# VH-VL binders against q0atu2, part 15

Target 1, 119 residues: q0atu2
Amino acid sequence: MLDKKARIRTSREYRNVFEKGKRLSGRFLIIYYVENALDNNRFGFITNKKIGMAVIRNRIKRQLRAIVREYQGQVKNKHDIVLVARAGIGKSSFEGMEKDYIAIMKKAGLFARNANKID
Below, E stands for the ipSAE of ESMFold2; O stands for the ipSAE of OpenDDE; V2 stands for 0.75 times the mean of E and O plus 0.25 times the DockQ between their complexes.

## First folded at step 29 (VH-VL; framework fv_recibokibart)

Design rec44 (at its last look DockQ between E and O 0.66; V2 from the best seeds 0.00; counts 0 for: pae E 7.1 > 2)
Fold by ESMFold2, look of step 29:
Structure rec44 (fold): chain C 119 residues (1-119), chain A 122 residues (1-122), chain B 108 residues (1-108)
Amino acid sequence: as target 1 above (119 residues)
Amino acid sequence: QVQLVQSGAEVKKPGASVKVSCKASGYTFTRYYMHWAKQAPGQGLEWIGWINPNSGNTNYNQKFQGRVTMTRDTSISTAYMELSRLRSDDTAVYYCARDLYWGQYYEYFDYWGQGTLVTVSS
Amino acid sequence: QIVLTQSPGTLSLSPGERATLSCRASQSVDSNYLHWYQQKPGQAPRLWIYGASSRATGIPDRFSGSGSGTDFTLTISRLEPEDFATYYCQQYDSEPWTFGQGTKLEIK
């Protein structure tokens, strides 16, 4: 679970990321990200109604939260990051979403997993 | 009601630069990414890049990196694309095109400018 | 990058005939990110079909799209005079976003 400080909660907070942030597209995800003025990262999640009914959207959102939580310690601090589910995400596996997240976070320069590994 | 109006045709010599404008109306300019595309005579469309009009952040197709600069003026809802060191194969119609509003399910170009012909002699 | 190859380059048909336009991708494209645009001379492209098979607003039901993976098709069941134009497929799956070179549908 992400704690309350690590969540983007309000429409204004989401809008700020969309308005000021960079966008990178992966296979199943789009990330929007921007530096914040806090001491921590914050994450937000968007699943469009066209992906499916609420139970399906909620499941995808929970899977994405689990992925983010697993790797949050490797994310460069002081960023607001919104994950948007792409149309094709319903065909993805959990592992597919995870690989996509890792790839786009590395491309964004936010995720240095291999550089931070303890040998 | 959404409208994208581009600047007029231009004729340039090799080595020069061109700056094309795209004035937006009928929507909140800063909430939609603006893309630019090239269509050479007898060729398909080629994506050049996008600009976030609110932040000014850009992302360019690697093919154009180093020669293209995208800017905007939010006070007049206008995006700009400048292409430098022009070559004869830069002769094309250049389009601005609006991406969808943030976080939407489908990603496509829903409104296009009328196009700007840039002719590079030689 | 994903190369989209359209065939044929030019398709000459008469009103009332069925048209089939092909778009082949160099690697798999999720059908939700495969789109079709129509362009007439001197005009900007117009969104026609999105997500491989969904018609944009106001597009007649004689237009249908299909396909998945690397092979996509735009079909016009019964050509009308206004349908003669150039059609482009476009992918939004992987950067850079690419278009096919077009199929020109011309009156025979």
Scores: ipSAE 0.061, ipTM 0.697, lowest interface PAE 7.1, mean pLDDT 87
Fold by OpenDDE, look of step 29:
Structure rec44 (fold): chain C 119 residues (1-119), chain A 122 residues (1-122), chain B 108 residues (1-108)
Amino acid sequence: as target 1 above (119 residues)
Amino acid sequence: QVQLVQSGAEVKKPGASVKVSCKASGYTFTRYYMHWAKQAPGQGLEWIGWINPNSGNTNYNQKFQGRVTMTRDTSISTAYMELSRLRSDDTAVYYCARDLYWGQYYEYFDYWGQGTLVTVSS
Amino acid sequence: QIVLTQSPGTLSLSPGERATLSCRASQSVDSNYLHWYQQKPGQAPRLWIYGASSRATGIPDRFSGSGSGTDFTLTISRLEPEDFATYYCQQYDSEPWTFGQGTKLEIK
């Protein structure tokens, strides 16, 4: 689980990211990202009913948090990043989600090109 | 009702620049991304890019990178698309189109401007 | 990028007939991000079907969309005179957003 300080938690914080941030879409994820005035990155996660039942949505959130955690140290600092799960993510494997995350984050310029999973 | 009204037709010489406007009404301008698309005569549509009217952030198709600039004036709910270093193959109808902002399940263009013909000829 | 290929390029039919338009993607596209637009000469495109199978507001039920993966279809059960136009499919499964080249539905 991500540290509380690394989480976007309030509606106002989410709104700020959506209103001021940039948007990029991958196959399974849409990311909204904006610079913050903090010393750390914060992540938010959004799922909807198009993905599936609550148990599926919760599973996906857990998986996305795990992915974000694994690559957290490689993300450029001082960003608020919201991950929106797209409808097809429910049918994807964990590895598929991870690949999509890496691809979209790299495209956004938030990762180094040689970003790898942290052991 | 939602409306997107674009500026009139333009005739330009090669190497010149053109700036097309798209005035929005009937909704909160800053709450929806604005996209631009190109349609050459008798051809399909090409996505040029989007702008977040609230922040001014943009994302361009690589094909147009370096030549396109999208801006907006929130005070008059107007989006602009400027294309520079025009060439003959830039001759096309250019459309602005509204896209859903956030929180929606689908991403599509629900409203379009009427289009602006830009003709590039010597 | 994902290339959408529509077929046929031109479809000539008469009012009352059934029309079947195809949109094939170069790679799998999530149905939720495949849409159809109608365009008439001198007019802007208009959203027609979204999410592969959902009719936009005000679209008659004679229109239907279906498909998944790489193959999508727009069907008009019984053509009306106002249905003759060009139809484009569009995807946002991945960037850049892309459109098919269109199918022109013309009156025979």
Scores: ipSAE 0.492, ipTM 0.862, lowest interface PAE 1.4, mean pLDDT 91
ESMFold2 (binder alone), look of step 29: mean pLDDT 92; pTM 0.929

Design rec45 (at its last read DockQ between E and O 0.74; V2 from the best seeds 0.00; counts 0 for: pae E 3.2 > 2)
Fold by OpenDDE, last read:
Structure rec45 (fold): chain C 119 residues (1-119), chain A 122 residues (1-122), chain B 108 residues (1-108)
Amino acid sequence: as target 1 above (119 residues)
Amino acid sequence: QVQLVQSGAEVKKPGASVKVSCKASGYTFTRYYMHWAKQAPGQGLEWIGEINPNSGNTNYNQKFQGRVTMTRDTSISTAYMELSRLRSDDTAVYYCARDLYWGQYYEYFDYWGQGTLVTVSS
Amino acid sequence: QIVLTQSPGTLSLSPGERATLSCRASQSVDSNYLHWYQQKPGQAPRLWIYGASSRATGIPDRFSGSGSGTDFTLTISRLEPEDFATYYCQQWDSEPWTFGQGTKLEIK
């Protein structure tokens, strides 16, 4: 799992991202992102009942965390990023989800120039 | 009652710019994204882009990228859409439309402005 | 982009009849992100059905939406005079958000 310091944990932190951040919508994910004053990135995850039952939501959340961890080192520094799972993601493959994440993060310009796993 | 009231009709020459306003009332302006759509005469609707009224952050349809600028004045709960380098095919009714703020619920346009006719003619 | 094709382009019916409007997507669209709007001449569109099958506030129960995947339908069980308008489907599944070209429901 993501390190504690790499997670958005409080409602206030989430609210800040939603209020001040930019958003981009992929097929399976909406990302909200804003610069922070820290030396590390923080990630948040939002799932709701539109995705499916709790078991599905938990699976999706686990998969999203895995994806984020995999590419964490390639994301530009000093950002708070919230991933909102969209309806239909529960029916997507892991690869499809990963592809959507990469695409939307690229569009947002959140990957570092030296990223080597996003091509 | 939620209302979106847009500015009046505009007539412009090709190459000019037009700025349409959309004044919101009946709700917290900064808590809902504002969208803009284009409807050419006798045609369907086309999504132009969105703005977060709280932050001013925008996301545009690539088709309009480089020619459209969306802004807002929170003090008067008004959103603006400016379209530059106008051409004849920009002639259309332009609508502002409200969407949800956080994207945690259904995503649709629940309220619309009355529309603003922009005519581009030599 | 996802292309929504509505059929028929024009539907001529009389009050009291049943109307069936079709919206076909070029690719699969999640039902949560397929919506319908009603528009009358000189007016802005109005949200009518959201999430493929949910009626917006104030919409009478003679209106119903159904469908999944690439095929969606708006049905009016018994037409009232005020129902004659143009109806647009719209998707929020994939950016850019797109609309169908509309079905004009006119009085025969």
Scores: ipSAE 0.702, ipTM 0.913, lowest interface PAE 0.9, mean pLDDT 93
Fold by ESMFold2, last read:
Structure rec45 (fold): chain C 119 residues (1-119), chain A 122 residues (1-122), chain B 108 residues (1-108)
Amino acid sequence: as target 1 above (119 residues)
Amino acid sequence: QVQLVQSGAEVKKPGASVKVSCKASGYTFTRYYMHWAKQAPGQGLEWIGEINPNSGNTNYNQKFQGRVTMTRDTSISTAYMELSRLRSDDTAVYYCARDLYWGQYYEYFDYWGQGTLVTVSS
Amino acid sequence: QIVLTQSPGTLSLSPGERATLSCRASQSVDSNYLHWYQQKPGQAPRLWIYGASSRATGIPDRFSGSGSGTDFTLTISRLEPEDFATYYCQQWDSEPWTFGQGTKLEIK
């Protein structure tokens, strides 16, 4: 769902966000984020193997990608952002993940002007 | 062997500031978030906040926001917590505690410093 | 924030007895985020049980944890002299990462 250039792709890129970035925890998600030198945002997604079998982890990743794509136009540019699924994410609905994402992105100050009026 | 060694006890007056240190050894200091917690005499534990020792980025419990500053010096693998505008109810033992490495399934403190007693009295 | 209430505040027992320590949350906590620490006087806390029921490395089999939702327990099947300490539960479900006030397990 995200353009190829809007994806964090390599282990080095992920590590840069973890090592250099800020961390903010929601109920189901943790975001790590750092300013990049590009003109666009990039997003990464991490699900720990203990969350479940590959099919479950891939479903969660697809749901998170859909959420990110829905709100990507409201995100301040020039950031690398990694979404890490927390252990409890299996108990969340898509709507629950979405609300959690909106809340933590707002708290992080990553939504652009007027983005805080997202319902 | 992982070890967190904190600075010694301090006595302060109300309105002053205190800075506690936590020296890490036995692991790569910059790869693990460091947390701080407060334990008032005869009381339980209270989370103060965290620092990424690589970047210096912090996240504080709202209760302490505006009075706490967490820093570090990576050259000596040492984290610091400074608490300003001290009050009598800041009298407590302050602990540093290590988070698990990023991407782990569980989230808890696996190693703790020995604690630093801060006494605030007039 | 999530308040963890431990009971009893103090539990006085003799070696060889069974101890049951309670931790009650003000709202549901996913068991993966519920942990127990042991603390002896003058010492830092030590991780004891994680994820409600998993023993940390080196923790004896006489310690077991259980529970879900708002109610969690730590059980010691047969107390040894070294088990007398204060035990804290902690949650990592929602910030701030809160602890219970502790249960002091003391020798009768």
Scores: ipSAE 0.434, ipTM 0.808, lowest interface PAE 3.2, mean pLDDT 90
ESMFold2, look of step 29: ipSAE 0.426; ipTM 0.806
ESMFold2 (binder alone), look of step 29: mean pLDDT 92; pTM 0.928
OpenDDE, look of step 29: ipSAE 0.591; ipTM 0.890
ESMFold2, fold request of step 31: ipSAE 0.407, 0.379, 0.207; ipTM 0.809, 0.802, 0.736
ESMFold2 (binder alone), fold request of step 31: mean pLDDT 92, 92, 92; pTM 0.923, 0.925, 0.930
OpenDDE, fold request of step 31: ipSAE 0.350, 0.529, 0.675; ipTM 0.841, 0.876, 0.906
ESMFold2, last read: ipSAE 0.390, 0.384; ipTM 0.807, 0.802
ESMFold2 (binder alone), last read: mean pLDDT 91, 91, 91; pTM 0.922, 0.925, 0.917
OpenDDE, last read: ipSAE 0.688, 0.536; ipTM 0.910, 0.879

## First folded at step 30 (VH-VL; framework fv_recibokibart)

Design rec46 (at its last read DockQ between E and O 0.69; V2 from the best seeds 0.00; counts 0 for: pae E 2.1 > 2)
Fold by ESMFold2, last read:
Structure rec46 (fold): chain C 119 residues (1-119), chain A 122 residues (1-122), chain B 108 residues (1-108)
Amino acid sequence: as target 1 above (119 residues)
Amino acid sequence: QVQLVQSGAEVKKPGASVKVSCKASGYTFTRYYMHWAKQAPGQGLEWIGEINPNSGNTNYNQKFQGRVTMTRDTSISTAYMELSRLRSDDTAVYYCARDLYYGQYYEYFDYWGQGTLVTVSS
Amino acid sequence: QIVLTQSPGTLSLSPGERATLSCRASQSVDSNYLHWYQQKPGQAPRLWIYGASSRATGIPDRFSGSGSGTDFTLTISRLEPEDFATYYCQQWDSEPWTFGQGTKLEIK
């Protein structure tokens, strides 16, 4: 399983993505991404406390993790990717988050085999 | 005391280029995105683009794509915006403005430079 | 791009009066991303109201912001001499980050 291996863990690792990576904003998400020195991708998630109570923030994280898992096989390897929930994400449905993720990942050129099929 | 101090006014001919500087002090320059905005005389503000001062990565408003180049020199904490093939409607005050620290809930400009007047005239 | 239209273009009022400044968006803007800046002649803009209704640090209680969707308002309950300036709304909902054209609040 790649779950723990596919996680950004430390403050230093998060800072590296924010400070060295590229940024793209979607409707509900911002992605920060940078090439890493590993053989695999790693994902991080930020849901600011102002977005809502813990139950709401945990639901959003669960939904985002599910979306990432669903498309992980299409993502170009060797990237650290941080998904930052924007303030308006609480208004989004799962489908809305999913469409937003697909759109920004395509715009970033991070989908390896389906990059040209995703509008 | 965060400060953004911009270079002085410039007068240019149509077709020329201008490079405006923005020197930052009072914070860690490489940790905050820098943005540039245009304000034509008697008009509102228009976002030009942004630069990550650490990596040099940029993102430009499509209206300026192909004519704007944003750079920086981290050794002197200075951001630059260069606008090429100047035309008369480029006459404006150009501002640098600082983004918030990454991961923040709100997204706005918290500090601005004093502005640089660029005049394009024949 | 999201177009922000401010009205009126110019408001001529006296100190002590109430001012109401309007910002209308061409499509819905999440209020968390709607901001107001004050600009005085020869000066840079200064953050005034953020997230539609929250005052920036040091902004007096006479300033209040409200609105949602496409319609946003900045209200000054009792004008002071220092309040005469141009006010801009800005959105950070969708790139490009756009500003309204401004409302100039001038002394009558």
Scores: ipSAE 0.575, ipTM 0.842, lowest interface PAE 2.1, mean pLDDT 90
Fold by OpenDDE, last read:
Structure rec46 (fold): chain C 119 residues (1-119), chain A 122 residues (1-122), chain B 108 residues (1-108)
Amino acid sequence: as target 1 above (119 residues)
Amino acid sequence: QVQLVQSGAEVKKPGASVKVSCKASGYTFTRYYMHWAKQAPGQGLEWIGEINPNSGNTNYNQKFQGRVTMTRDTSISTAYMELSRLRSDDTAVYYCARDLYYGQYYEYFDYWGQGTLVTVSS
Amino acid sequence: QIVLTQSPGTLSLSPGERATLSCRASQSVDSNYLHWYQQKPGQAPRLWIYGASSRATGIPDRFSGSGSGTDFTLTISRLEPEDFATYYCQQWDSEPWTFGQGTKLEIK
């Protein structure tokens, strides 16, 4: 799992991202992102029943956390980022999710210039 | 009830700019993204872009990137779309349309303005 | 971008008949993000079917939507005079969001 400091945990924190942040929609993910005043990035995850049963939602959430963790060190500093899983993600492979994540993050300009895992 | 009321028809020369307004009522303006769409005469609809009325953040269709500017005035619950460097093929009816704020469920345009005809002719 | 192709371009029918409108996507579209709108001359589009098969508020049950993948259908079981209009499908699967070119349902 992500470090506690790297997690968006409160409803207020989520609301702040949704209200003040930008959003970009991929095929499987919508990201909301905003600069924070911290020394670290924080990530949040949203799933809903349209993805599927609880078991599926939990799987998707675990997979998304794994993806975020893998690329965490390459994301520009001082950002709060919320990942909203779209309905179609339940039918996607892990690689498909990862590809979508990378594409959206690139489009958002959230990867550092020296990022080396975003081929 | 939810209403989106747009500004009146515009006639412009090529190279000019046009700014269309969309006044929202019947709901909290800042809680829903506002979109704009183009419909050329006798043609289908084309998505132009979206704006978060709360933050002012925008996302444009690449096709219109560089010529479109979306803004809002929260004090009067009004969204604006400005299109610059107008050309003849910009002649169309332009619509504002409301979308859900968080996009966690269905994402569709549930309410539309009545449309604004913009005519570009020399 | 995803291209939505509707067929036929024009459909001429009489009241009481069954209407079948097709929307084909250039690539797979999740059914949750395929919608239909009705538009009459001089009016704005109006949400009609969302999520491929759910009727919007106030839409009569003679309207139904179905389909998945690349093929979607809007069906009107028994046409009423007020049903004659242009219908557009729209996808919210991948940006940019796109619409079909429309099917004009006209009275025969």
Scores: ipSAE 0.560, ipTM 0.885, lowest interface PAE 1.3, mean pLDDT 93
ESMFold2, look of step 30: ipSAE 0.526; ipTM 0.832
ESMFold2 (binder alone), look of step 30: mean pLDDT 92; pTM 0.933
OpenDDE, look of step 30: ipSAE 0.528; ipTM 0.878
ESMFold2, fold request of step 31: ipSAE 0.534, 0.436, 0.532; ipTM 0.833, 0.814, 0.836
ESMFold2 (binder alone), fold request of step 31: mean pLDDT 92, 91, 92; pTM 0.924, 0.923, 0.927
OpenDDE, fold request of step 31: ipSAE 0.017, 0.530, 0.555; ipTM 0.647, 0.866, 0.883
ESMFold2, last read: ipSAE 0.514, 0.543; ipTM 0.836, 0.829
ESMFold2 (binder alone), last read: mean pLDDT 92, 92, 92; pTM 0.927, 0.929, 0.925
OpenDDE, last read: ipSAE 0.039, 0.503; ipTM 0.745, 0.874

Design rec47 (at its last look DockQ between E and O 0.74; V2 from the best seeds 0.00; counts 0 for: pae E 6.1 > 2)
Fold by ESMFold2, look of step 30:
Structure rec47 (fold): chain C 119 residues (1-119), chain A 122 residues (1-122), chain B 108 residues (1-108)
Amino acid sequence: as target 1 above (119 residues)
Amino acid sequence: QVQLVQSGAEVKKPGASVKVSCKASGYTFTRYYMHWAKQAPGQGLEWIGEINPNSGNTNYNQKFQGRVTMTRDTSISTAYMELSRLRSDDTAVYYCARDLYYGQYYEYFDYWGQGTLVTVSS
Amino acid sequence: QIVLTQSPGTLSLSPGERATLSCRASQSVDSNWLHWYQQKPGQAPRLWIYGASSRATGIPDRFSGSGSGTDFTLTISRLEPEDFATYYCQQWDSEPWTFGQGTKLEIK
């Protein structure tokens, strides 16, 4: 689980990332990211109802949160990052999502060279 | 009614630059990404890049990196694409196109400008 | 980058006939990210089919899309005079977003 400080919570916070941020698309994910005024990162997750039933969407969210938690110590601080599930994500494997996340975060330049996990 | 109206045709010499405009109306300009695409005579379409009109952040196709600059003026809801160091194979129609979704399920170009012919000749 | 190859390059048919247009990808494309556009001479492309099989708003139901993996098809069940145009497939799976070279559907 991401702690409370590391979560994007409000509609206004999400809107800021979409309006101000950069966008990169992967195979299963798209990320939006922007520098924030905090000392920490915050993560948000979007799974559209068109992806599938609530059980499927909740499974995908849990998997994405687990991936983000695993690598959060490597992410450069002071960023708000929203992960949007792409239409085909319901058929992806956990490993496929993980590889996609790593690739897109590297492309974004969001991994710190020597960051330690902060949990 | 969403409209994207582009600037008129341009004739340029090799080595010059060109700046094409795309004026948006009928929607909130800053809420959607604007893209640019190239269509050379008798050829298919080629994606050039995108701009977030609110922030000005850009992402370019590597093929055009170093020669393309995308900007916008939010006060007049207008996006711009500038291509420098023009070559004869830059002769093409250039389109602006709107990305329908802002963090949504599907990504595609739902509205296009009418196109701007740029001719590069000596 | 993903190369989309459309066939045939030109398809000559008469009104009332059935048209079948192919789009083949150099690697697998999630069908949700395979789109079709129609373009007439001197006009901008228009979104026609998205997600391989969904018609854009106002597109007649004589148009249908299908396919998955590397092979996608646009079918027009009964050609009308207004359907003669060039059709492009596009993938939004992997950057750069690429288009096929087009199939020109012309009157025989």
Scores: ipSAE 0.141, ipTM 0.735, lowest interface PAE 6.1, mean pLDDT 88
Fold by OpenDDE, look of step 30:
Structure rec47 (fold): chain C 119 residues (1-119), chain A 122 residues (1-122), chain B 108 residues (1-108)
Amino acid sequence: as target 1 above (119 residues)
Amino acid sequence: QVQLVQSGAEVKKPGASVKVSCKASGYTFTRYYMHWAKQAPGQGLEWIGEINPNSGNTNYNQKFQGRVTMTRDTSISTAYMELSRLRSDDTAVYYCARDLYYGQYYEYFDYWGQGTLVTVSS
Amino acid sequence: QIVLTQSPGTLSLSPGERATLSCRASQSVDSNWLHWYQQKPGQAPRLWIYGASSRATGIPDRFSGSGSGTDFTLTISRLEPEDFATYYCQQWDSEPWTFGQGTKLEIK
């Protein structure tokens, strides 16, 4: 699991990202991202009932957290990033989610230069 | 009660610029993305770009990148689209359209302006 | 980009008849991100169906939407005079957001 300091936790923090950040849409994810005044990145995750039952929503959150954690060291620092799961994500494989995450993060320019695990 | 009211028709020469306004009312202006679309005469619709009225951040269709600038004045709940280096094929009706702000809900154009005809002719 | 192709281009029917409009996507589109708009001459488009099958507020129940993957359909069970217009499908699956070229439903 992500460290507490690497997580967006409050409604105020989420609202700040939505209101001040940029938005990019992928196939399975929408990301909202904004620079923060910290020395670390923070990630938030949003799902809704349209994604599926609670067990599916929880699975998706776990998978997204795993993906974020795996590539965490390659993301530019000082950003708050909220991942919003789109309705079709429930039918996606883990690899599909990962591919979409990488693609959208690249498009956002959020990966550090010379990142090693980015194809 | 939600209304988007656009500025009047424009006639421009090739190479000139045009700036169309869209005044929003009946809702909190900063809580919804504003989009712009192009519809050439007798043709379909084409997405131009979007702006976050709260932050001013924009995303443009690559086709219009470098020629379009979207801005807003939150004090009067008005969005603007400026298109430069106009060409004859820019002749079209331009629409502003509202989109939901937060991605946890459906996204669609639920309200549209009445459209602004821009004619580009030599 | 995702290309949406609508068929037919023009549909000529009489009031009381059934209308079937098709929208085909160049790649699979999530049903929740496929919408339909109605547009009449001299007017802005209006949201008509969202999420492939949900009627927008105030839309009569004679309108229905269906489909998934690459094939979507808008159906009007019994045409009323006010239903004659151009209908556009639109996708939010991937940027840039795109529209179909439209189907013009005209009076025969």
Scores: ipSAE 0.020, ipTM 0.697, lowest interface PAE 5.9, mean pLDDT 90
ESMFold2 (binder alone), look of step 30: mean pLDDT 92; pTM 0.933

